VHH binders against q9p7j3. Designs and how they scored, part 201

Target 1, 174 residues: q9p7j3
Amino acid sequence: MILPLFPETQVHVFVYENVSNCAAIHEQLISQNPIYDYAFLDAATILYKKQVYSAIIRALEDRRDEQMKTKTIHSEVILSLSPKTEISSAFRQFSMTKKSKNIVVVKIDSKLTEEEEFERLDKLVEGNRVEFSDEELQKLIDFKVLKKNYKLDPSTLENPLASILSSIALRGYS
Below, E stands for the ipSAE of ESMFold2; O stands for the ipSAE of OpenDDE; V2 stands for 0.75 times the mean of E and O plus 0.25 times the DockQ between their complexes.

## First folded at step 15 (VHH)

Design dc100 (framework vhh_6qgx_2; at its last look DockQ between E and O 0.82; V2 from the best seeds 0.00; counts 0 for: unsure alone 64.9 < 65)
Fold by OpenDDE, look of step 16:
Structure dc100 (fold): chain B 174 residues (1-174), chain A 122 residues (1-122)
Amino acid sequence: as target 1 above (174 residues)
Amino acid sequence: QVQLVESGGGLVQAGGSLRLSCAASGFTFSDYTMAWFRRAPGKEREFVAAITWEGDDTFYTDSVKGRFTISRDHAKNTVSLQMNSLRPEDTAVYYCAAASYDFGTPTEYDVWGQGTRVTVSA
């Protein structure tokens, strides 16, 4: 996938349900295995495609403007999901954990087609790939976690997308 | 200032044991995942072990599993590596490292010690 504002950057997003090896993936991440150069998100924290896209765009903008707060574009994506500026908080809020069952995986700067990238990632993730869509994400979301992460209240729950996107876009500007 | 200071290295015979210690200062220790790395002569630095910021998960490279144990003391801001059944191939400079986040992406360790030398003789 090519984003209009970043035509030179290829992005892929995958959704997996019923993932059984999140702990094993964690081990690879901690050991700095470069094959795992992705952003692994907990699907329980993701409600909309636009939420993911917004975070990706924010990260890419930060990189473009040489304003990244993290060391890698993928970590910047995770940070960009959060309304908080603290990196550790963002990761604790949105990143995959060993307890995760469903995940969203983001690849930035891919040199492969979506299918080729999937073939590589499929060797790393033991789960079922589902469509990256609002419909599928809605099945995986934990609204309690979502409300907590974005401090949603009854008034903002009427249109959570607007609140989420505002939080992402305005992080650091409050 | 932010720093990690390793200690406990030295010369030991094969089959022996050493306990490395790393003292952390200048940052919120409890917010960081701690790890040990090592660099053997003529080789690249490699991951050895890690313990999460919560202290509830530990990770080891395959070659040290069952022999090495990583632990941390939040009260003392220290991380330790108990090394048992040492082998000549464990000879290396061992480095302590800290990361403010440890999930979602390959971990970036932001703080590094100067290292402590471990030599295992045959």
Scores: ipSAE 0.696, ipTM 0.869, lowest interface PAE 0.6, mean pLDDT 94
Fold by ESMFold2, look of step 16:
Structure dc100 (fold): chain B 174 residues (1-174), chain A 122 residues (1-122)
Amino acid sequence: as target 1 above (174 residues)
Amino acid sequence: QVQLVESGGGLVQAGGSLRLSCAASGFTFSDYTMAWFRRAPGKEREFVAAITWEGDDTFYTDSVKGRFTISRDHAKNTVSLQMNSLRPEDTAVYYCAAASYDFGTPTEYDVWGQGTRVTVSA
């Protein structure tokens, strides 16, 4: 996919459920294996497609404006999901961990078609791919985690999308 | 300022052992992943071993499994690499590195030492 504001940037997003090898993926990440150059998110933290796209857009805007706080676009996506500016906190809140069971995987600046990228990613992730859709994401979310991550109160919890998107768009301005 | 200082490199005969140490200053090990990398002449830097702060989980590249052991002392802010059964292909400059955030993307090691040379003679 190409986002309208970034016509030269190809983005792919994949969702996997019942992933059994998150610990092995972590090992590859800490060793900087280049074939694992994605953003691996814990699906328990993601409720909407727009949540992911908003973080991608924020990261791309910060790259365009030379305002990135992290060293790669994928790490900037993880930071951009967070309402806070502290990098380590964002990673603790949104990244896949060794204990994650469902994940969302983002590839930015892909030079491959979606199917080609999927074929590569499917060799790395031991899990079942599901559609990147609000319907599937809602089956995987942990609402307690979502509430904590975005500090949702009862007035926003019934339709949290606007609060979440505002947090992503306005990080660093308040 | 944040700094890593390696020590313990040197010349050793194949089959021998060395212990590398890395001391951190200017920061306290909280949630840092500590790692050793190495670079042989004319080659790219490669991952050797890592240890996480929480749980002290360890990871090793395949060529050193069973021969190298990474460990750390949280009270002294040090990490060590015990290298046994050394081979000529282990000859390299060894670098200590620390990452203040990991997991979710390939780790960006923010702090690097200047390296310590290990030479393993045939």
Scores: ipSAE 0.538, ipTM 0.795, lowest interface PAE 1.5, mean pLDDT 88
Fold by ESMFold2-Fast, scan of step 15:
Structure dc100 (fold): chain B 174 residues (1-174), chain A 122 residues (1-122)
Amino acid sequence: as target 1 above (174 residues)
Amino acid sequence: QVQLVESGGGLVQAGGSLRLSCAASGFTFSDYTMAWFRRAPGKEREFVAAITWEGDDTFYTDSVKGRFTISRDHAKNTVSLQMNSLRPEDTAVYYCAAASYDFGTPTEYDVWGQGTRVTVSA
């Protein structure tokens, strides 16, 4: 996918359900295995495609403006999902953990095509690949987690999109 | 102010053992995933072993599995690397590193020690 504000930046987003090897992936992340240079999110925290895209755009804006708070663009995507600017809190709220069952994987600045990234990730992730769509994400979301992460009240739970996008865009100013 | 200090390096013969220690000041290891990395002369830094913030899970690079053991002492705020059956290829400067988060992306170790030298003779 091409983002209008960043047309030269290649972005790929993948969704996997029923992942059985999150602990093994976590081990590879701890050892800094370069093959695993992605952002691994817990799908329990993602309700909309626009939520992911908004975080990616914010991370790319921060990189362009030399305002990244983390060392890599993928880490900046995870931070950008959070309404707060505290790195450790953002990672604990949105990252895949060894106990995750469904994940969203983001790749920025890929030198591979989307099809080639699929072939690569299918070998790293032991789970079922599903379409990156609002319909599929809504099957994997945990509304209790979403409410807690974005501090949603009962009146916004029926249509939380605008609140979530505002939280991402105004991170650090709200 | 926030510091990691390694100790225990030295010269040892192949087949021997060394115990490296890493002490923290300004923070506690129980809040961090701790790791040992090494850099051999003329080579890039490589991962050796880690112990996680939650649950003290341990991980090792293949070349040291069964020979090295990482552990932490919460009371002393130290992390240790017990190195057994040392080989000349283990000759390197060993670094202690800490990360406040270890999920989601390749772990960003943001606190590093200055290293301790290990030389293994044939």
Scores: ipSAE 0.803, ipTM 0.887, lowest interface PAE 0.4, mean pLDDT 88
ESMFold2 (binder alone), look of step 16: mean pLDDT 79; pTM 0.810

Design dc11 (framework vhh_6qgx_2)
Fold by ESMFold2-Fast, scan of step 15:
Parts: C-alpha cells; structure tokens; sequence
Structure dc11 (fold): chain B 174 residues (1-174), chain A 122 residues (1-122)
C-alpha cells in the first residue's frame, strides 16, 4: 500500500486468525531477533482498516517531524493506536500477547516485496492468513476491549469509526 | 533517578561458575521484564537470558541453555544469573537490562547497567 502523504514509504499489513504460536513469537521479541522486526497487534483491538492506517500515518508524521516517542517506527505505530501518550499502556492495550489468537502484523520500510513478506511471515506465524479488510477484522474484534481502549459509551458503539479516528489523530492534545 | 548496578564478575577458570547479580534503585523489578546481555571484545552486544514481568517465564540464547539460570528475588529487588560450566567464549562484559513492556515489537530495553566483566581462562 501507498499512502498519499508518504508515497515513498512501503507499508504492508497482514491479518492472521487462529494463531497457535504467539508464545514462541513473544520469545523472539524478547531476544530482539531482527527477523521479527514488525509491529504485532492483537486483532481483538482493531475494527477498521482506517484505524490501522491512521496509526501508521501518525507514526510516519512523528518520524518526519522528529517527534517519535519510541525507538522504532513499528513501536511508534503501536503507540499511535492509543489515545494516550503513555508507551507501556499503549503496548498493553494493543499488542499481541502470549494468549492472543488473532493478530494484525504491520511492516514499514520493507526492502522486500509484499509477496516476499507474505512468504516470510507465513513461516513465522502458525495461523490462517486472511484478507486485510473491514469484513475480516469485524470477525476478530472484541467490542469490550475496543470500548475500554477508546473510552466508548453505548451511544457511539454502533458507529465508532469517527470517535476512534479522532482519538488517534488528537493523541497528545488534551 | 533509576539505576541498575551489576556485581559478581571476575576471573574464573574454564569449567568454573560465577553468579552475577543486578540490583535496582528507584523502582522494583516486579513490573519489568529483566534481561542479561553481553558484549565480547570486538563483537556486538548479544542477548543471553531474560525473565518476564508476567509469570517469570525464562528464556535463554542457545549457547547458554542448560548452563546458565536466570532468577528473580522480588523481596530483594534483584535479578541474578547463575553461570555454570563456563567456557572461554563466555568472556564478555555482562549487562543487566530492564523493559517496561515486552510485547508487540522486538523488546526495547530502556534501562541498562554499567556492566560487569567476566573473564574465563582456558
């Protein structure tokens, strides 16, 4: 995918359901294995493609403006999903954990083609790859997690998109 | 200001043992993932072992599995690395590191000690 404001930046997003090896992936993240240089999100926290794209755009804007609060663009994507600027809270809210069953994986600045990244990730992730689409994401979302992360009330739950995007865009402004 | 202080390094003969300790000031280890890294002369820093904030799960690099044991003492606010059957290739400066989160991306260790030197003679 090409982003209008960042046409030179390669962005790939992958969705996996029924993942059985999240604990093994977590071990590789702890040891800083460079093969795992991705952002691994829990699909229970992602309802829309636009939610992920908004976080990516915010992270790229912060990198461009030399205002990143984390050390890598991938960690900045995870932070940017959160309405708050507290790094550890954002990671606990949105990251894949050992207990995750469905995940969203983001790669920025890949030197590989999308097909090569698919082949690579399919070897690292033991699950069923599905299309990155609103339809597939809506099968994996946990609305209780979404409510908590974005402080949604019952009146916004039926159509939360605008509220979520506003929360991402206004992060750091209170 | 948060500080990590390593101790227990020194000189030892091949086949010997050493116990490294890392003490924290300014916070407790219970909420942090703790790790040991090492840097040998002329080489990059490499991961050795870690213990997670949730569940105290332990992980090791292949070259030390079965020889090294990482442990945490919550009451003393310390993390330790027991090193047995030491080899000359274990010669390095050993660093204690801590991270507030260990999910989502390759772990960013934000707190580091000054390092303690381990020399294993042939």
Amino acid sequence: as target 1 above (174 residues)
Amino acid sequence: QVQLVESGGGLVQAGGSLRLSCAASGFTFSDLTMAWFRRAPGKEREFVAAITWEGDDTFYTDSVKGRFTISRDHAKNTVSLQMNSLRPEDTAVYYCAAASYDFGTPTEYDYWGQGTRVTVSA
Scores: ipSAE 0.772, ipTM 0.870, lowest interface PAE 0.5, mean pLDDT 87

Design dc12 (framework vhh_6qgx_2)
Fold by ESMFold2-Fast, scan of step 15:
Structure dc12 (fold): chain B 174 residues (1-174), chain A 122 residues (1-122)
Amino acid sequence: as target 1 above (174 residues)
Amino acid sequence: QVQLVESGGGLVQAGGSLRLSCAASGFTFSDNTMAWFRRAPGKEREFVAAITWEGDDTFYTDSVKGRFTISRDHAKNTVSLQMNSLRPEDTAVYYCAAASYDFGTPTEYDYWGQGTRVTVSA
């Protein structure tokens, strides 16, 4: 995908359902295995493609402006999904855990083609790859988790997109 | 200020045992995932073992499974690495590391000790 403000940045987003090996992936993350240099999100927290893109754009803006709060661009994407700037809280709210069943995987600055990343990730993730689309994401979302993470009231739950995007874009300024 | 201090390194013959300890000041280990890494002469740093902040789950690199045991003492705010059946290939400087989050990306260990040297002779 091409981002208007970052046209030369390689961005790939993948969605996997019914993942059975999240505990094994977690072990590889703890050991800092460089093969796993991605952002692994719990799909229960992601409702829209635009939600992921907004977090990516915010992370890239913070990198450009030398104001990243984390050490890597992938960690900055996870932080950028949160309406708050507390890093450990953001990771607990949005990251894949060993209990996750459906995940969204983000790769930034890939030196590989999208197909090569698919081949690589399909070896690491034991699950069913599905299209990165609003339709597929809406099958995997947990609205109770979404409501809690973004502090949504019942009136915004009918159409939460603008509220979510505003929370991501304005994090730390309100 | 957070500080990690390793101890317990030394010289031991193959087949011997050593116990490494890491003491923290400035924070409580129960809120952090703790890990041991090592760097052998002329090599890059490699992961050895970790114990997670949630549930004290333990993980080991394949070469030390069954020989090394990581443990945490919440009351003393220490993490230890019991190393049994040591091999010459275990010769390295061993580092204690702490991370506030361990999911989502390759874990960013925010705090590192200065290391303790372990030499295993044939």
Scores: ipSAE 0.781, ipTM 0.877, lowest interface PAE 0.5, mean pLDDT 88

Design dc13 (framework vhh_6qgx_2)
Fold by ESMFold2-Fast, scan of step 15:
Structure dc13 (fold): chain B 174 residues (1-174), chain A 122 residues (1-122)
Amino acid sequence: as target 1 above (174 residues)
Amino acid sequence: QVQLVESGGGLVQAGGSLRLSCAASGFTFSDYAMAWFRRAPGKEREFVAAITWEGDDTFYTDSVKGRFTISRDHAKNTVSLQMNSLRPEDTAVYYCAAASYDFGTPTEYDYWGQGTRVTVSA
């Protein structure tokens, strides 16, 4: 994917369902294995492609402006999904955990093509890759988790896109 | 003020045991994952063991599995590394580290101790 404001930045997003090895991935993350340099999100928290893109754009803007709150661009993407700037809270709300079943994986600044990242990730993730599309994401979302993370009331939950995007864009200003 | 203070290092012969301790202060200890890393002379820092912030799950690098045990005491704000069956290749400076999150990305350890030296003679 090409981002108009960041045309030189390589961005790839992958979706996996029925993942059986999240605990093994967690072990690799805690040991700082460099081949796992991605942002691993729980698909239960992601409803729209635009939600992920908005977080990526916000993270890239914060990097450009030297205002990142975390040490890596991938960590900044996870933080940027949250309505608040509290790092540990954002990670607890949006990250893959050992109990996750469906995940969204983000890679920024890849030296590899999308196809090469597919080959690499398919060896690391034991699950079924599906299309990064609103249709596929809507099969994996947990609306109770989404409501809690973005503090949605019943009226906004029926059409939450604008509210979610505003929360991401206005992070730190409310 | 956040600080991690390691202790327990020393000289031991191969096959011996040492217990390293790390005292943490200045943050809510139970909200942090704790880990031990080591750096041998002339080499890069290597992961040794970690204990998660939720559930106290433990992880070890392959070379120390079955020999080292990581544990923590929430009441005393300490993390410990029990090192058994020590080998000359375990010779290193051992560092305690803390992270406010341990999933989602390769864990970023925000706080580090100054290290404690372990020397294992053949």
Scores: ipSAE 0.763, ipTM 0.868, lowest interface PAE 0.5, mean pLDDT 88

Design dc14 (framework vhh_6qgx_2)
Fold by ESMFold2-Fast, scan of step 15:
Structure dc14 (fold): chain B 174 residues (1-174), chain A 122 residues (1-122)
Amino acid sequence: as target 1 above (174 residues)
Amino acid sequence: QVQLVESGGGLVQAGGSLRLSCAASGFTFSDYSMAWFRRAPGKEREFVAAITWEGDDTFYTDSVKGRFTISRDHAKNTVSLQMNSLRPEDTAVYYCAAASYDFGTPTEYDYWGQGTRVTVSA
């Protein structure tokens, strides 16, 4: 993926369905295992590719402008998905948990190619890789979770893209 | 303002036991996951054990599994580490740490205690 404002920044996004080892991944995250330096999202919270890209762009802008609220770029991506600036709420809303079944994994500033990251992640994630596409994401979304996270009303739920992107871009000003 | 105060360290013979405690104040304890880290002389800080904010999940580094038990008491705002069958390799300064979130990325611990020294003699 090429980002207009950050063309030299290496970004990879991966989607896994039917993941059976989220509890084991969580254990590695709590122990600060550096091999797991990724953002692990619950796919139940992600409806569109543009939703993930908007959060990545916002995180990169905050890093560029020295306005990050978290300690790492990957944590900043998770925060940037939330319409609010409260870190723990954002993580509880969007992060993979031990109960997650489908996940979206983001890697920024990789020294590896996309294929090399896939080989690494396939050793860490026990699930089925699927294409990072709107079609695949729409199979994994939970609309009740989406509605709660972005405070969507029934009319917005039928075409939520613009509302979601606006919430991410205007975080802190809404 | 925010404080994590460790206690219970000391000298113990190999095979003995110690109980470390960490008293938390100045933040909403029940919203935080708690962990113990240690730093042996001349080594980097390493993870020992953690307990999630709900208290339902516990995690241990391989070298202490079956010997150490982490627990928390929300009413007392404390996290404890029961250390049994201690080995000379467990000699370290033990640090209590708190994180407002523990999912999604490698956990970023917001608050740290000053540490309590544990020495295990052969």
Scores: ipSAE 0.737, ipTM 0.854, lowest interface PAE 0.6, mean pLDDT 88

Design dc15 (framework vhh_6qgx_2)
Fold by ESMFold2-Fast, scan of step 15:
Formats: C-alpha cells, sequence, structure tokens
Structure dc15 (fold): chain B 174 residues (1-174), chain A 122 residues (1-122)
C-alpha cells in the first residue's frame, strides 16, 4: 500500500493465524537477530486495517518530525497503537507474546519486494498466512482485549472505529 | 541513574570455569530483561544468554548451551553468568545489558555495562 503523505515509504502488513512458534520468535527478538526486524503484533488487539495504517502513519509523522520516542520505526508503530505514551505499557498491550496464536507483522522501509518479504516471513512464522482484510481481522480479535486497551464503553463497542483512530491520532490529552 | 557494573573476568585455562556478575543500580531486576553479550577480538558483538523478568525464563546461544548458566538474585539485585567447560573461542569482553521490554520487535537494550574481559588459554 501507498500512504498519501508518505508515497515513497514501502509498507507491508502480513497476518498469520494458528502460529505455533511464537516462543521461538520471542527468543530471536531477545537475541536481537536482525532477520526479525519487524513489528510483531498480537492479532487479538487489531480489529481494522485502518487501525494498523493509522499507527504506521503516526509513527512515520513522528519520524519525519524527529519526535520518535523509541529507537526504531517498528517500535514506534507499536507505541503508536497505544492511546498512552508509556513505551513498556504499549508493548505489553499490543505485542505478540509467547502465548499468541494469531499475529500481525508490519515491515517498513523494506529493501525487499512484497513477494520476497512473503517468502522470508513464511520461513520464520509457523502458521497460516491470511489476507490483511477487515474480514480476516474480525475473526482474530479479542473484544475484551480491545475494550481494555482503548478504554471503550459498551456503547462505543458497536462502532469503535472512530474512537480507536482518535486515540491513535491524539495519543493522550494533547 | 541506571548503571550496570560487571565483575569476575580474568584468565583461565581451557576446561576451567569463571563466574561473571553484574550489579545493577537505579532499578530492580524484577522489572527488566537481563542479558549477557560478548565481543571477541576482531568480531562483532554477539548474544550469549538472557533471563526474563517474568518467570525467569532463560535463553542461550547454541555454542554455550549446557556449559553456561544465567541466573539472578533479586535480593542482591545482581545477575550472574556461570561459565563452565570454557574454550579458547569463549575469549571475549563480556557485557551485561538490560531492557524494560522484550516483545514485539528486536529487544532494545538501553542499558549496558562497561564490559569485563575473559581470556581462555589453550
Amino acid sequence: as target 1 above (174 residues)
Amino acid sequence: QVQLVESGGGLVQAGGSLRLSCAASGFTFSDYVMAWFRRAPGKEREFVAAITWEGDDTFYTDSVKGRFTISRDHAKNTVSLQMNSLRPEDTAVYYCAAASYDFGTPTEYDYWGQGTRVTVSA
């Protein structure tokens, strides 16, 4: 996908269900294996494509404006999903964990084509790749997790998109 | 301020043992992932071992599995690396590192010690 304000930024998003090796991926992240330079999200936290793209746009805006709070663009994407500015809290809320079953993987500034990233990730992730679409994401979401992460009331849960996007765009009080 | 200080390095014969220690100030281990990295002469820094704050899960690079053991003492606010059956290729400067989160992206170790030198002779 081409982003309106960042037309030359290469962005790839992948969705995997029934992933069996999240613990092994976590070990590679701890050891700083450069092959794993992606943002690994728990699909239980993602309801819409627009949610992911809004976080990516916010991260890219913060990088452009030299306002990043983390050291890498992928970490900034994870932070940008959170309505708060606390890095550790954002990672706890949105990141893949050893217990994750379904994941969303984001790559920014790839030196590879989308097809090459597909081939690479399919070797790293032991799961079934599905389409990055609202339909597929809605099968993987955990609404209890979503409500907690974005502090949604029952009344907003019937149409949470606007609330989620506002939380990402504003990220805190100001 | 956050500081990590390594100790326990030295010269040892092949097949010998050394215990490295890392003392932390300005934070507590129970909230951080603690890791050991090493850099051999003329080489890049490489991961050796890590211990997580949640459940004290341990991870090792393949070349040290079964020989090295990472552990922490919450009361003393220290993390240790017990190195057994040392080999000449284990010769390196060993660094203690800490990170406040370890999921989602390659772990960003924000806090590093100064390093302690380990020399293993043939």
Scores: ipSAE 0.751, ipTM 0.862, lowest interface PAE 0.5, mean pLDDT 87

Design dc16 (framework vhh_6qgx_2)
Fold by ESMFold2-Fast, scan of step 15:
Structure dc16 (fold): chain B 174 residues (1-174), chain A 122 residues (1-122)
Amino acid sequence: as target 1 above (174 residues)
Amino acid sequence: QVQLVESGGGLVQAGGSLRLSCAASGFTFSDYIMAWFRRAPGKEREFVAAITWEGDDTFYTDSVKGRFTISRDHAKNTVSLQMNSLRPEDTAVYYCAAASYDFGTPTEYDYWGQGTRVTVSA
């Protein structure tokens, strides 16, 4: 998808449910296999498309302004989902782990078309690809995880979008 | 400040063994993923082995599986690489590395040692 503020930046977002090989993916990440240059998120932490796009936009703004806190644009996306700038906490809160069952995968600055990325990821991820849509995300979210990560009270749970987006946009100043 | 110091390198004949050690200081050792990388003369750095902070899970590159063993000693704040059945192709400078996170993206190792040289002769 095209982002209005970054029209030359290629962004692809993929959603997989019932993933059985997260432990194998984790091994490839530890060894720095360049084929796995993506941001792998736990779908239990993502409620809306706008949540992911807000984190991507924040990461791209920090890259543009030479203010990235992490070493890659993909790691900056994961950090940008967090209301705080503590890197290890953000990764523990939002990243895919070997115990994850459903994942959201983000690719920025791809040399491949979206279709080519689909073919590549389908070989790396042993799961069912679903549409990147609010409807599909809402089937995979864990509201207890969401509440904890964004420190939501019960009164905001019926409409948490504005609170989540504000937390992402105001990261470090909330 | 954060410091990683390697030791144990040297010259060995093919089929021999060496044990590399890395002493870590200046951070909470048990919260970090510890790894060994190597760089052969004229080549890029490559992954060799890693051990996680939770559960001490171990990972190896295919060429060293069954020959090398990574381990950590939390009490001594060290990570070690036992290298058995060494081959001339294992000749490299070996680097100790540490990272504070290991999920989500290819792991970015924040801290590196200066390296220790291993030479395996035919």
Scores: ipSAE 0.735, ipTM 0.855, lowest interface PAE 0.6, mean pLDDT 87

Design dc17 (framework vhh_6qgx_2)
Fold by ESMFold2-Fast, scan of step 15:
Structure dc17 (fold): chain B 174 residues (1-174), chain A 122 residues (1-122)
Amino acid sequence: as target 1 above (174 residues)
Amino acid sequence: QVQLVESGGGLVQAGGSLRLSCAASGFTFSDYNMAWFRRAPGKEREFVAAITWEGDDTFYTDSVKGRFTISRDHAKNTVSLQMNSLRPEDTAVYYCAAASYDFGTPTEYDYWGQGTRVTVSA
């Protein structure tokens, strides 16, 4: 996908369900294996495509404006999903863990085509790839996790999109 | 302010053992994942071992599995690397590193020590 505000930036988003090797992926991340240069999110935290794209746009804006708090664009995407500015908390809230079962994987600035990224990533992730769509994400979300991460009241939980997007866009303005 | 100070390096014969230690100060040690990296002469830096902030999960590069053991002591703010059955190819400068998170992306290590030299003779 091409983002209107960042037309030079290649963005790919992948969704995997029933992933059995999250512990092995975690080990590769700890060892800084460059093949795993992606943002690995727990699908339990993602309800909408727009949620992911809003975090990507915020991260790209922070990179453009020299306001990144992390060292990589992928880390900045994870931070940007959080309404808080605390890096470790954001990672604990949204990242894949060794116990994750469904994941969302983001690649920014890929030198590969989407199809080539599919081929590479399908070899790294032992799970079933599904469409990156609101329909598929809604099958994987944990609403208790979503409510906690965005501090949603019961009154907004039936239509949380605007609240989530506002939280992402306005992070750090206080 | 923040310091990681390695010790325990030295010269040892192949098949021997060394214990490296890293003393941490200036941050809340129990909140950080700790790791050892090494750089051999003429080679790039590589990951060796890591231990999570809880101390219950450990990770090793394939070449050291079964020979090296990483551990931590929260009371002393230290992380240690017990190196057994040492080989000439283990010759390197060993670096202690700390990271506040260890998942989601390739881990960004916030703090690094100066390194301690290990030489394994044939």
Scores: ipSAE 0.741, ipTM 0.865, lowest interface PAE 0.6, mean pLDDT 88

Design dc18 (framework vhh_6qgx_2)
Fold by ESMFold2-Fast, scan of step 15:
Structure dc18 (fold): chain B 174 residues (1-174), chain A 122 residues (1-122)
Amino acid sequence: as target 1 above (174 residues)
Amino acid sequence: QVQLVESGGGLVQAGGSLRLSCAASGFTFSDYQMAWFRRAPGKEREFVAAITWEGDDTFYTDSVKGRFTISRDHAKNTVSLQMNSLRPEDTAVYYCAAASYDFGTPTEYDYWGQGTRVTVSA
């Protein structure tokens, strides 16, 4: 995918359901295995494609402006999903854990094509690939997690998109 | 103000044992995951072992599994690495590292010690 504000930046987003090896992936992240240089999100926290893209755009803007709060672009994407600028809280709220069952994987600055990344990730992730679409994401979301992460009240839960995007865009402003 | 200070390195013969310690200060130790990394002469830094902030999960690189044991002592703010059955290929400078989170991306270790040298002779 090409982002209008960052046309030279390669961005790939993948969705896997029924993942059985999140604990093994977690171990590889702890050991800093460079093959696992991705952002691994819990799909229970992601409702819309625009939610992920907004976080990616915010992270790329912060990198361009030399305002990243984390050390890598992938970590900055995870932070950027949070309405707060507190790094550890953002990671606890949005990251894949060893107990996750459905995940969203983000790759930025890939030197591989989307298909080559799929072949690589299929060897790392033991789960079923599904399309990165609002339809598929809405099958995997946990609305209790979404409500807690974005502090949504009952009136916004019926159509939360604008509130979520505003929270991502205004992170650290108020 | 944050500081990690390693100790316990030295010269040992193949088959011997060493215990490395890392003393942490200037941060809330119990909120951090602790790890040991090493760098052999002319090589890149590599992961050795890690222990979660709760102290209940441990992780090891394949070459040290069964020989090395990582542990932590919250009362003393220390993490230790017990190294048994040492091999010449274990010769390296060993570094203590701390991270505030361990999921989502390859772990970014925020704080590093200056290292302690381990030499294993044949």
Scores: ipSAE 0.682, ipTM 0.846, lowest interface PAE 0.6, mean pLDDT 87

Design dc19 (framework vhh_6qgx_2)
Fold by ESMFold2-Fast, scan of step 15:
Structure dc19 (fold): chain B 174 residues (1-174), chain A 122 residues (1-122)
Amino acid sequence: as target 1 above (174 residues)
Amino acid sequence: QVQLVESGGGLVQAGGSLRLSCAASGFTFSDYPMAWFRRAPGKEREFVAAITWEGDDTFYTDSVKGRFTISRDHAKNTVSLQMNSLRPEDTAVYYCAAASYDFGTPTEYDYWGQGTRVTVSA
């Protein structure tokens, strides 16, 4: 399956390892600091670039169709990673927490280039930015977390991509 | 399911204290992150303090650190804001707010009380 392009929507994805200030970032999120308007994911939950892009495309489709279940596009991305439609569960499963060590950061509707967002985020995140690639993501994944989040059995763990993408694409309703 | 009702506001002299309470009527509300916001006359609403649903971690805006204390009573399903050493600049309507989650994105406070007025005279 190939989803439509959203040519007027700017999307940037960044990966940081060995982040030391997740607690400080969490404090900024809870106080609604507008500088932190991103989706902050725990890298322990992300195995593939296509996993993140599929969630982004799903969120953008839901926004286009006026079917978002959350109030912001960034929150909708987090929800869209989950095979279930329960908002609180999705956030507990996929979001960065104060104990996270590696994170994936998503920005949608940016007015900045990727390079400008990189410069901004490097000031907010105390960690090492790595390439957004399957190779780098596979160094940060926690397979126990992945298995629980997507209900993977041993047969799908060897090649989970199709199962994960199918789970993200399925809304549970027609 | 969730309703928030603030109480405890009033008039107090500078240097005085007030305790605000927020009562939540809702089945599982003790599992929600809670916050206090305020809006001073002629200004926008600002964050004051929050308490997380997991571990009761507390956060404060810089102007109230050391003077205000947020706390939760799980049995009564209430959140309180103890305000000490009050200043005229603390004059505002204080709002209790609750969210379904407090991480991943800037917290979306879905539930709000109607506010309680605090006036601090010089």
Scores: ipSAE 0.728, ipTM 0.849, lowest interface PAE 0.6, mean pLDDT 85

